# VHH binders against o75319: the designs that were tried, part 1

All scores and structures are predictions.

Target 1, 181 residues: o75319
Amino acid sequence: GNHIPERWKDYLPVGQRMPGTRFIAFKVPLQKSFEKKLAPEECFSPLDLFNKIREQNEELGLIIDLTYTQRYYKPEDLPETVPYLKIFTVGHQVPDDETIFKFKHAVNGFLKENKDNDKLIGVHCTHGLNRTGYLICRYLIDVEGVRPDDAIELFNRCRGHCLERQNYIEDLQNGPIRKNW
Below, numbering starts at 1 at the first letter of every chain, in headers, positions and changes, except where a header shows other numbers; antibody chains are not in Kabat numbers.
F, E and O are the ipSAE of ESMFold2-Fast, ESMFold2 and OpenDDE, as the mean of both directions, binder to target and target to binder. V2 is 0.75 times the mean of E and O plus 0.25 times the DockQ between their complexes.
[cut] marks letters that were taken out.

## First folded at step 1 (VHH)

Design e01 (framework vhh_etentamig_d1)
Fold by ESMFold2-Fast, scan of step 1:
Structure e01 (fold): chain B 181 residues (1-181), chain A 122 residues (1-122)
Amino acid sequence: as target 1 above (181 residues)
Amino acid sequence: EVQLLESGGGLVQPGGSLRLSCAASGFTFSSYAMSWVRQAPGKGPEWVSGISGSGGSTYYADSVKGRFTISRDNSKNTLYLQMNSLRAEDTAVYYCAKDLYYDSSGYEFDYRGQGTLVTVSS
C-alpha cells in the first residue's frame, strides 16, 4: 500500500558523507503517489534525494537498496546514469553471511571501477539506520580494519541518528569477522 | 502469487490461551523472516513478534514478552503464535506478515494476510 512507514518522518532524509569513505546513508525515498500523505516539507522523493546530495556538493555513483519491498519507489524513478542494486534484506535478525558477502562485493566492485572519481555509494533501508548502518559498519570493520566502536561512532555521527538495534550493535562489536573471499 | 492465510482467532476469556496459525504459499518460506502484526479497533498496526527464516532468532514487543511465543514449521510452510495469559488489551485483528521490517521506530511490510480476529472478553 501507500501508507507512510511508521516514524519515517522522524528521521533526517540524508546524512553526511562518512569521511575517509565513499558511503552516504539516507532513508527510503517515496515516489510521488505518497505526497498526498505528507506536508511539502516532509516530502522526500527520488528527485529530492538527488537535490539534497547535490546541495552537499556530492554525487551518487551507486544506490544500494536494502528494503525488502518495492512499494516505495521503482528503479525507473532514478536517473539512468546512477546504477541501482537491490539486496533484499529482512529485518529483525543480523543479515546473513550471503547478504554481507553481496554487499561487500558490490562495494569493492564500485571502488575498483571508480578510482578516478569521488562519487558516493548511497545506502538505504526504510529509515537508513539499522540494516544500513550494520552493513556499512560491517564493511568498514571486516574489509578496512576499522575498530568496531570507531565505525559505529562514525556512522552515528554522519547519519545524525544512532543505531537502535542492540543485536546489530553486539554483532558489530563482538561477532566474528566475515571475510567472504 | 504470495498467499498468507491466518486462522485460530476467536472469543476467549481473560487469562485464556489461543494459538494462531498462518499458512503460507507462493514463496520459499524458509528464506524469509515472518512476523505477527495486530490492529486493535480504532488504532494503527502494532508489531507483535518476529522470527528469522531458520527459526533460530525470535523477537517480541514488550507488551507480549513472556506471554506469547512465535514459532514456525518450515516443512509445512506454517507460522504460529501461541498466546497465553490473554488480556482485554490483546483484542485485535492479527495479521501474518512477510517481509516485515521492524525497528524501535517503525514498520515495513510488503505482504500480509486477511487477518484473524481475537476478542478477549468476559
Scores: ipSAE 0.011, ipTM 0.201, lowest interface PAE 9.1, mean pLDDT 86

Design e02 (framework vhh_etentamig_d1)
Fold by ESMFold2-Fast, scan of step 1:
Structure e02 (fold): chain B 181 residues (1-181), chain A 123 residues (1-123)
Amino acid sequence: as target 1 above (181 residues)
Amino acid sequence: EVQLLESGGGLVQPGGSLRLSCAASGFTFDDYAMSWVRQAPGKGPEWVSGISGSGDSTYYADSVKGRFTISRDNSKNTLYLQMNSLRAEDTAVYYCAKEGYDFWSGYDAFDYRGQGTLVTVSS
């Protein structure tokens, strides 16, 4: 089955670049086989993702896929010039320290290798909201020293949807800083 | 159409072992990630472990890492959970769950889970 994820249609396909960062968040792209269950204006394939990013005068340099599945699209559906990183995450739980460390390591590595360009790090889970927003905000708080409420507001505004899982928000606001060394 | 049937639960002493099984039918088993989810009396559900469709990638909650092993036999459409070094706090009904993208994103309308199997760890 090519079942469309619950509530997937309720979310904007792609947010705006988060100013002062290299992050852009979006919902999971769905490969062509899902299009039979979608109206033309609801389609959001890997190709549609790259078209929408280009329409914003931006360019992707890395995609980090936080979904727990490999069924929505394949890395081979992406341009060969854009690296793809899979970090499997479970949607209901705050990501563990190992997952947070993997995310931070990938972001830091990308930034080090892309000092001479302005390419973006695209981050998505199923809806591009809770897991995506948590890990981006966690990076901004722990690595960039951004205040938790400022990180959350920036993400919410740029994504066009508010991070809503209370355990994620609570961890961002009051949880410990995860120092990776 | 989708059916998941858990078995292997029972009463076991602390430090003991149990192996849970889940017989799956009604879908192409090796196309889907599978998980074990548990619910202790009076508490909400807790995700325990997950395995990719191929079986190449496995994931564990911190509470069970090093003690539990998830595996699958795609030729038999069966998911397993080997539970070692069991503790009183592992007492719960254990559910086999088919990949529910909605569950993993926090909106669990299409999760398919079985009827569960009770594990009681008590002396």
Scores: ipSAE 0.014, ipTM 0.366, lowest interface PAE 6.6, mean pLDDT 86

Design e03 (framework vhh_etentamig_d1)
Fold by ESMFold2-Fast, scan of step 1:
Structure e03 (fold): chain B 181 residues (1-181), chain A 121 residues (1-121)
Amino acid sequence: as target 1 above (181 residues)
Amino acid sequence: EVQLLESGGGLVQPGGSLRLSCAASGFTFSDYYMSWVRQAPGKGPEWVSGISSSGSTIYYADSVKGRFTISRDNSKNTLYLQMNSLRAEDTAVYYCAKDRDYGDYEGFDYRGQGTLVTVSS
């Protein structure tokens, strides 16, 4: 369907690379069928995503798609040279341990295979904010030992929008560290 | 009112086949991406397969690739799942699910009652 996601227009398309990490966050790209409902300056296709990343002098090496749908764009709309990983993540609720571990495994695998380059891990949900920010911050806290408030502040600053879901923020600040089982 | 009604489940031996159906009403079925989601006893929900509104784009979970086939008939507002080479680990309640567009919540709207599939010798 051609229905634009609620509040999608309210968010910047692409944030900036999070310094000291390989992460960059963005909102979901929308395939051409959505463009008839958008002004030219509102369009953000898969092609637009890669153009905006290039304009920052960055290069994507992996896209992790956290949306719980495949309706927004097809993996085939992405360059064949950039791996695409889908992790179906339900919004509103804190992601479960299985989802968190899948995300961590994907990030760790990418970093091991990309030691000799500076390519980025692009992460998005619908708005590139709540699920995206939660999983990136959870990785920084659990794997890299970053203080929760520092991880959240770094994400908010680089994304250009603050995490909105209080339950996500509470879990990051006060929740348990998720270890591998 | 949006309604999804699953059917076709039952008891089958390993290696057997079943075809599930989902009758949809209360929305324009042809406009929505549709999915099958299953929940095994004592476990959380697992996404199984999805199909675009036109039927041109189809995805499967790795656990079912090559064994299950999703399809739809937009003229009948019906979603199907053909399950072949069934295994004990396929035992679950199978739910038909309509994607929703609700900003930061993209869970499935109006999951039906489900249909039980039991694979046992």
Scores: ipSAE 0.025, ipTM 0.367, lowest interface PAE 4.7, mean pLDDT 88

Design e04 (framework vhh_etentamig_d1; at its last look DockQ between E and O 0.15; V2 from the best seeds 0.00; counts 0 for: pae O 7.9 > 2, placed apart)
Fold by OpenDDE, look of step 2:
Structure e04 (fold): chain B 181 residues (1-181), chain A 121 residues (1-121)
Amino acid sequence: as target 1 above (181 residues)
Amino acid sequence: EVQLLESGGGLVQPGGSLRLSCAASGFTFSSYEMSWVRQAPGKGPEWVSGISGSGGSTYYADSVKGRFTISRDNSKNTLYLQMNSLRAEDTAVYYCAKGEGDSFYEVFDYRGQGTLVTVSS
């Protein structure tokens, strides 16, 4: 159905680019069919996403969708010039090694193919916070060698909301490094 | 500690009715959307129905629309599912879940132990 996700309205629609990275996190945009359930100022469509990104003088080069549903919007709602990648990610539990690897592989592939530009990797789950934050931080920690607390702080600051799941935070801070290949 | 306790399941003939209940504790019940999800033998979990915190909005899977009715009594911290015109394919363990979503794994933080509903002639 077209019900609005719980607490979806409570989160900023789009974060800021994470300095030193190509990442930007946002909450899930909702296709037009959801608008009837929202006040105008609450609406956040795929179109709105791109408008907000442009307002930041940025450009999306890839969207990674971590939601575990397909009801929110369709890839056809996105510009053809921006590739869309779905990585079904179970909520509330630490992503498994396969999911982590898929994410890392996608990011590395993008970076390899986009060395000549400054386009961003847009990452979202439902709220663009916990699953999104974990995987971004996991990448920064495992691949870029960033200190866990620094990665978390950076993500939180740029997203405008803090990671909420203690199991995610604990895993990032004290969990094992995951393989990158 | 969040606790959810389902009840009301049982054996019923096709076309029959059941009313499930879920007693919730350990959180501000009225502040959260609640859902019913079910899992049939050999199948993955399926979202069945959701209701907003206030109860003002209700949502249903296509498979149960017109037959099931979700409701809640926030004064009693209880979630309900009235199931009418039950079908064999409705046979499943039914879970009360905190949160909303189309997937069992998307947004649900907690669920109970479930109550078994068997629809059979």
Scores: ipSAE 0.013, ipTM 0.311, lowest interface PAE 7.9, mean pLDDT 90
Fold by ESMFold2-Fast, scan of step 1:
Structure e04 (fold): chain B 181 residues (1-181), chain A 121 residues (1-121)
Amino acid sequence: as target 1 above (181 residues)
Amino acid sequence: EVQLLESGGGLVQPGGSLRLSCAASGFTFSSYEMSWVRQAPGKGPEWVSGISGSGGSTYYADSVKGRFTISRDNSKNTLYLQMNSLRAEDTAVYYCAKGEGDSFYEVFDYRGQGTLVTVSS
């Protein structure tokens, strides 16, 4: 189905780069078939995503798609020069260890291969908020040793919206550190 | 008014099977993704399975992959969940939900009354 995701219009399309990191978060881009259901000012296609990133004087080097669907856009809608990684992540529940480890592996691999540039890792779910914010914060806490409240505040400020899911926030603050295999 | 009515739950022994049904009304059923969500005693909701509007794509939580099969009959506005090889940890109230595992912001906005599945010797 081509229906617009609930509350999708309520969120800013793209946040700001998180200072001191290579992360930038955004809501899911919607392919052209959704545009007939949107006013011109509401459109946020894959092309619009790359235009907004360029407006910030940033460049994407990887997109990590956390949605649990393939209906919003196709990988071929993205420039061939930007790698795309799909990690199917269910909404509402805290991502499992396998999902967390896949995310960490992808981020670590990107950073190792992109030491000589300043390209960003773009991360999104449907709203670019709960699953996106959880996995970015989980990485900062577990891998970079950032204090949970500092990671959450940094994400909230740069995304322009606060993490909403209390179970996600609780796991970040009080849950165990997930060690890589 | 969106209405969802679940049925088919009951008491089964471990290793048994049940088929759940959800009768939907009040919206164009074939245009929306549908899901099954469960809530075990004393726990929060867990997304179980989802299906695209056409039925061409199906999705499963890792805990049920290979054991559960989601399907739909758009001519009857009905969603199904075939549950095989049931385990004690599958004991829960099962809810039909309008939406996908991705698009659940509030899984109970359009939920029905639910149907109880108890897996016990």
Scores: ipSAE 0.121, ipTM 0.501, lowest interface PAE 4.1, mean pLDDT 89
Fold by ESMFold2, look of step 2:
Structure e04 (fold): chain B 181 residues (1-181), chain A 121 residues (1-121)
Amino acid sequence: as target 1 above (181 residues)
Amino acid sequence: EVQLLESGGGLVQPGGSLRLSCAASGFTFSSYEMSWVRQAPGKGPEWVSGISGSGGSTYYADSVKGRFTISRDNSKNTLYLQMNSLRAEDTAVYYCAKGEGDSFYEVFDYRGQGTLVTVSS
């Protein structure tokens, strides 16, 4: 059974590139089997994702999938030229240090291998907001030295929606700097 | 109104087995992924396992792979978790949750009251 994730329709499909970074955030694309439950304007497939990225004059070089399920789409739905990485990330709680490390390691590896291009890292969870925003902001704060409020503001503006989970926001603003990369 | 009733918990020795059940009502059961989530005393919730609406796809956290088996019977609106080779670390309240593990954690209100599993000598 393929059902539309709760509140998924309430979010813009794809954000905008975060200036000064390689990040772009989006909600989970849904394979064709979900489209029977969607109006045409509500559809957001893996193909739609790549079309929307091209409309922004950007190109994806990596997709990081933070969901705990394989039901939304298959890696085979993506061009084989775009690496796909799944980092199982439990929602509703601040990700543990192991998860944060895996994310930082993936981002740093991508930046090293893609220093001669301008391709983007696409990051999504179910809604492309809370877990996605947390890990992107955690990277910017810990690795790039961005102030917490500035990282959060940048993410919110470029995603087009504000981070919602208070425990994530509080950890970003008031929690420790992690030196795990 | 969504209702989820977990049962089958209890006290068991390390290495033992338990089968948990979750009776579901108030929604079209076969249309939704279902998950098991557990919460040990003093710790945050941990996603354990998930299963597609049809039952054709199953997913497991690394901590339980090879020991736990999720299943469902859509004709009985019932979700199951077979837990084998239990360890002290499996001690927790186990919750049945409607939707994907992610969706459960994004909408915390769709879980049952839980059933306690205690693994000790």
Scores: ipSAE 0.013, ipTM 0.293, lowest interface PAE 7.3, mean pLDDT 86
ESMFold2 (binder alone), look of step 2: mean pLDDT 81; pTM 0.832

Design e05 (framework vhh_etentamig_d1)
Fold by ESMFold2-Fast, scan of step 1:
Structure e05 (fold): chain B 181 residues (1-181), chain A 120 residues (1-120)
Amino acid sequence: as target 1 above (181 residues)
Amino acid sequence: EVQLLESGGGLVQPGGSLRLSCAASGFTFSDYAMSWVRQAPGKGPEWVSGISWSSGSIYYADSVKGRFTISRDNSKNTLYLQMNSLRAEDTAVYYCAKDADEYLGSFDYRGQGTLVTVSS
C-alpha cells in the first residue's frame, strides 16, 4: 500500500538552512503514487523539495536519507546532479556508533570536496525531526565542538519543530563524544 | 513480482539451535534492508531482527539479543537467521520481510513463513 506515514502531515515539509553550517533538514518526500491520498497543498514530492530549496535561494549538493525503507521514493526520482546517500537508521532508538560514524564520514567527505561552493547537505528521516536532528546535532557537538544545548536550539529553530524523543535529547546532552572515525 | 521463500523451520528442543533462510527474487535484494518477523500462535506479529543492505547496521529485539544472529549474502539474494539457545517462547511462524521505517514492524512483501516449534 500507499499508506502515508503516521503524523507526516503534521510537520513542515522543509526547514531553513542552519546558519554557520551546511545543513538543511526536511521530512521524507513522497513519490507520485502517494498523491491520491493528499490534498494539492499537502503534496511534497522530490520535485517539490527542490522547488522549495530554490525558493530559499539555496542549492542541494547531497541528500542523506536516514529512513529504514525505500518505499517512499527512489533515488531515481531525484535529479542526477545531486548525490544520494542511504544510511539505514531505525526510528525510536538512538543511532548506534556505526551509524554515527557513517554520517560523520559522509559529511566530512562532502565538506572537503565542496570547499569552493556553498551547496547544502540535505538530511531527512520520515518526519525530518528525531533521527535527522540527532545526527546533525551529534555532528555539531562531536566534530565542530558546539555545546549540546546550542546545537539542539539551532536545529529546533531552523527545522520549525522541536526534537521530540527524550532518549535522543538525553544522549546529546549527557552521552559520550564519539570521536572514532 | 516480489517473492520471498523462507525455509529451515522445524521442531527443536529447548536449548537447541536452528538456522533459517530466506531466498529473495523479483527485486534488487542488495538495495533493501531486510527483517525477520515472527508470529506466535494466537498473538500478533513481533519484529525480531533487521539488517541494512550492506550489513553495516544490524538490530535485534530485546527478547532475542545475544541469542540470534541475522546475516545476509547479497551474491545469493539470501537472508539468514541463526537461532541459538531456543526457548519455548520462540515458538512461532517466522517471516522474511522487506521495507521498515520509523518503527520496525511495518512491512511489505513478507513471505509465506516457516514454522519453528520449541518443545520438550
Scores: ipSAE 0.020, ipTM 0.283, lowest interface PAE 4.8, mean pLDDT 87

Design e06 (framework vhh_etentamig_d1)
Fold by ESMFold2-Fast, scan of step 1:
Structure e06 (fold): chain B 181 residues (1-181), chain A 119 residues (1-119)
Amino acid sequence: as target 1 above (181 residues)
Amino acid sequence: EVQLLESGGGLVQPGGSLRLSCAASGFTFSSYDMSWVRQAPGKGPEWVSGISGSGDYTYYADSVKGRFTISRDNSKNTLYLQMNSLRAEDTAVYYCAKGYSEDWYLDYRGQGTLVTVSS
């Protein structure tokens, strides 16, 4: 359907690069068919995403789409030079281990292939907040050894919005480290 | 607190019909999109249908389009799903969910109602 996601307008389109990392978070871009339901200042298309990233003097090298739908935009709406990875994540529930491992493998693969540049990994769900923040923080905690509260604070500050889901926050703070098997 | 109570599930033969209901409380019902989500045994959740707060816009998964009809009665804070031409593949627990963002609001789902389509 072409309805605007609930509360999507309440969130900043794009956060800032998380210092010391290659991550940048944003809300889902909406393809042109959604624009008839938006005021001009509310539009955030795939093109708008890349313009806003460029305005920050940054460059995307990978987009990871965590939404559990394909209705918002198509990979074909993105520049061919930027790889796109879909990881279907339900939302509201803490992602399962398989989803967490897929995210970690994608990030590790990107970093290995992009040692010689400073391109960013763009991560989004619908609002670019809960699923997005959880998986980025989970990566920082499990792989990079960042303290949970520090990872959460860094994400919140750079995204411009705080993680909202208490079950996600509790899992990050008190849950087990997820290791590959 | 958001409360959702599903009802209307049961055992039906292939080709049969069922009407599911969801009684909602704890929020301004007419201000929120509502959804139906189902989960078949051993599988993850699948979004089935959604309806705007006004009732003017409805949305359906391809697997149910033309067979299911979502509707709502804002005066009674009730969401409905009319299921026709039921198939064995429709067997699942059906959940009412507040909203449509983050694809759907599973945290606001009720306890669910079981639909079994079997000969």
Scores: ipSAE 0.019, ipTM 0.206, lowest interface PAE 5.1, mean pLDDT 87

Design e07 (framework vhh_etentamig_d1)
Fold by ESMFold2-Fast, scan of step 1:
Structure e07 (fold): chain B 181 residues (1-181), chain A 122 residues (1-122)
Amino acid sequence: as target 1 above (181 residues)
Amino acid sequence: EVQLLESGGGLVQPGGSLRLSCAASGFTFSNYAMSWVRQAPGKGPEWVSGISDSGGSTYYADSVKGRFTISRDNSKNTLYLQMNSLRAEDTAVYYCAKDTYYEILTGYFDYRGQGTLVTVSS
């Protein structure tokens, strides 16, 4: 299927690195089969993703794919040198504790393995906004001790779009810290 | 070779219940989120419910929330949908889908089975 996700064109392809962290957020890349439905300036393939990251003088060391599908692109569309992790999440609902645990464990493992470099953890869902922003902010709050409003502001600024789902925002601001010991 | 075999559909009166099953093969079932998608006569496909790879997270369309329960048994490579308080508008062919979330405006889902027909009528 070559159906373009709803509102996908409304979002910037790639945000900026979140200063003080190893995170960068982006919308889902679309494999070559989608390009016939896109103007050249609208294309955002896996190759385009890596070119845009390089244009910012950054390098990806891990991609975490939060989409519920593998139809937009496949892991084999990525360079073999960049690890790919799939965490299936459905939009609209706050990710559950098991999903949060998987995300935190992957991030912690990457950071331990990459102490000697400055490679980034790239995180995306369909739009690179709600599920992506929630999990990044949840990590910063629970693991790094960042204040919720500061984490949200940092994500919004660097992504170039504000978190849209009120239930996600409420959980980040007022929800319990998820302890994964 | 990915194969999904749906079963459990049939004719039910309004207010009745049915349990659908989907037998999966040809892939590591426990590594994939699963969904139920339905297509009513003369309508496009509608995502109904989803479940994470572990079974720890479940999600429902507003139209079925509180009435349907999705579950899975990873040891048996089987996905289930328990449907309670069935309504005439639940009449559809139900499909089991691997790693697909159908957003109503996307119109896309990946499924391998022929589906199972559920008819809610007196």
Scores: ipSAE 0.006, ipTM 0.306, lowest interface PAE 9.3, mean pLDDT 86

Design e08 (framework vhh_etentamig_d1)
Fold by ESMFold2-Fast, scan of step 1:
Structure e08 (fold): chain B 181 residues (1-181), chain A 120 residues (1-120)
Amino acid sequence: as target 1 above (181 residues)
Amino acid sequence: EVQLLESGGGLVQPGGSLRLSCAASGFTFSDYGMSWVRQAPGKGPEWVSGISGSGYSTYYADSVKGRFTISRDNSKNTLYLQMNSLRAEDTAVYYCATEWGYDESGFDYRGQGTLVTVSS
């Protein structure tokens, strides 16, 4: 059925904008059919996401969904004015180079088309932590030249939770720069 | 214990066809979406196709759209991938996987895979 993702309740719904960037990270929103399994204070629907972003005086211009499933919510649950991009990423594994390339392409395209506004790129996986944090940090390191430890610290602080998977952290700190080819 | 067993791979010439099967056990098959994922030699995994638990909705990677057809038989707990107009770049080990297995457990619920080689 509609089971709640393991540990989903342990994480803050939405982080803060990462200063100096257009990124904001959050955990996966759950459509209305999941609410029967949640207390009112635990609900985090697509509508709740947009309300929480607005409460921070921010506006989403793109959502990048990194989950390997379509069961949590549908693009139709989002406002028509906000583009949605699905990049299927396998959990627990460091994303491969093609996935990294696709993420970088989407971010670069958004920034080029949105240079006259301050809209955010919202990125999420199931918990908004490991896959999400990895790809955001990989972008900052490879494209913007941020030092790995600085990128990780910035993400951890703004998300409100630290990257948990050692293989992701190790790749960010010691792995090669991924060039788009 | 979730178990997935792929079969149907083999050697085929460009333009040929193959039908892959995946026998599933250890969970209520019809409650979960299923996917096919492939891994070519020296490359990372690539998602190929997905199907909803009911079979009503199907999804395809752009690289295979119009050539591959995903289907399922919930009465037999079996997932299928019909591959037509095969190309050399389709050469890979093909794995079936549950949606939640990939999303929440990585490859814990991926089968052993079946090798598809497209060459003359």
Scores: ipSAE 0.019, ipTM 0.248, lowest interface PAE 5.3, mean pLDDT 87

Design e09 (framework vhh_etentamig_d1)
Fold by ESMFold2-Fast, scan of step 1:
Order: sequence, then structure tokens, then C-alpha cells
Structure e09 (fold): chain B 181 residues (1-181), chain A 121 residues (1-121)
Amino acid sequence: as target 1 above (181 residues)
Amino acid sequence: EVQLLESGGGLVQPGGSLRLSCAASGFTFEDYAMSWVRQAPGKGPEWVSGISGSGGSTYYADSVKGRFTISRDNSKNTLYLQMNSLRAEDTAVYYCAKSLYDEDYYGMDVRGQGTLVTVSS
């Protein structure tokens, strides 16, 4: 059925652009079929996502969807001008090296193709927090050389919520750097 | 069953202090990051502070940084929030939160019943 994801309402819809990067994180948008279970102020559709990004004077150039399902919204609900990439990730577990590589490759490809503009890479999982924060921070640490605690602090501040999953935090701080294969 | 039980809330004057506790059961406490989240009257939830499973890393919202201290005792399965220099704006119900299962095929969330903190003369 069309059940609202657990605790989805507890999280801010969209964070702020992470300064010095092209990243912006948000929780999963929910298509119209979910609105019957939401108060007007709780609604966060694909249209609402783009409106909130525009309100920040930002523009999305890519959406990376880390959810394990396609039931929350359809790619067709997004503007045709914004590329959509699905990377299936299971929650609770630290993403494997292959998933990390796919994420890094997508980000690097976007940045190469978009050097002449300031469009953002939008990243989300269900809550826009644990899988999302892990992969963004992993990219900043491994590719950009950012110190783990600085990457985590930057993400937490800009998302407006702190990474909650201990195994993700410990991997970012103490785990090995994943080199691009 | 995963359970979280908050305590330690009450009425305090501005500038006062309170220590909140959260007793956790039904899961391996040291394996999960924990957070404090508050909800003020007429407002949405606001994340306050977080701590890694080992206790080695702590994080704070800008509104409480320098005033609040999060800590945990893994031997007692207990999370704490030491609140100093309390302001009227800190008035809220405070909730203890366990890491969520971010599974899109099923969600598992855990929130305690909360403990009310009122900062007023």
C-alpha cells in the first residue's frame, strides 16, 4: 500500500546547498497518492521539491535516488530537463564498494559536463539522511580530500539533521578510503 | 520490542540546568547512534544533538552548541543530555531517538514518549 515512510514527517524536506560543493540533500518526494495521508503543510511532492530549490535561488541538474523502491514517485513526475539516476541501496548497511564507485562515477561525470554552470546534484534516500549523508561524505573524503569530521559537520549543518546511523559514522571516520577502481 | 523511555524534564527558571536521561531496551545499544530531538509548542521537530555508538563523536545544533552536552553510558543502555544556561526558547518536549532503518520496503522507527522541559519564571 501507499503508507507514509516511517518518521518521514520528522525530517525537513530540503537542506541547503553544501558550500564549496554542488550537493544538496533532501528526503524522498511523495507523489499525489500519498497526500490523502498528509496535512497540507506536510506535503512534499516532486513539484514541491523544485519549488523549494528555486526558493533558495538554486537549480537542480541531476537527481540521484538512493531508495530501494520506486513506489514513492516516478521519474516521469520530474521535469524532463533534469537527469534522474537510480542507485538501489538497502538501508541500515554501509553501502558496498561497488555502490560507492557508482555514486562517485555519477558525480564526477556530472561535474565534468557542468563545469560552465552552477547546477546542483540533488541526492536523496527515504529520509535524506543516512544513505544520502554517507555517500556525499564518502565522496568528499575520498575524492575531494576533506577531513571526515569536517565532511560530516558540513553535511549535518546543511541538511539540518545529523547522521544517526553509528555504523555509517564510524566507517566515515575510521574506515578505509575507497579508491576509484 | 525496541523501547526508549525519557525522564528528567521539569520546570526551570532561565539560566537553570536540567539533565535528561533515556533508558533504552530491545536492541544492542552500543551499535546505534542516538539523538535528542525536541518539539516546541506549535513548531515542527528540531534535531538537538547526536552521539555515535561508541560515544567518540558528538554533534550539536547551533541553537544549543556550548550549552548542551550529549553523552551515553553503554554499560547502562542510557543516553543523557546535560542542559545548561537554559532559555525560554528551549521549552519543548524532548525525545530520545534511535537510528532508523532506512529500508524503503519497510521502515522501523523508534521514539520515546518524550519528557517536557519548561523554561519560565
Scores: ipSAE 0.017, ipTM 0.190, lowest interface PAE 6.8, mean pLDDT 86

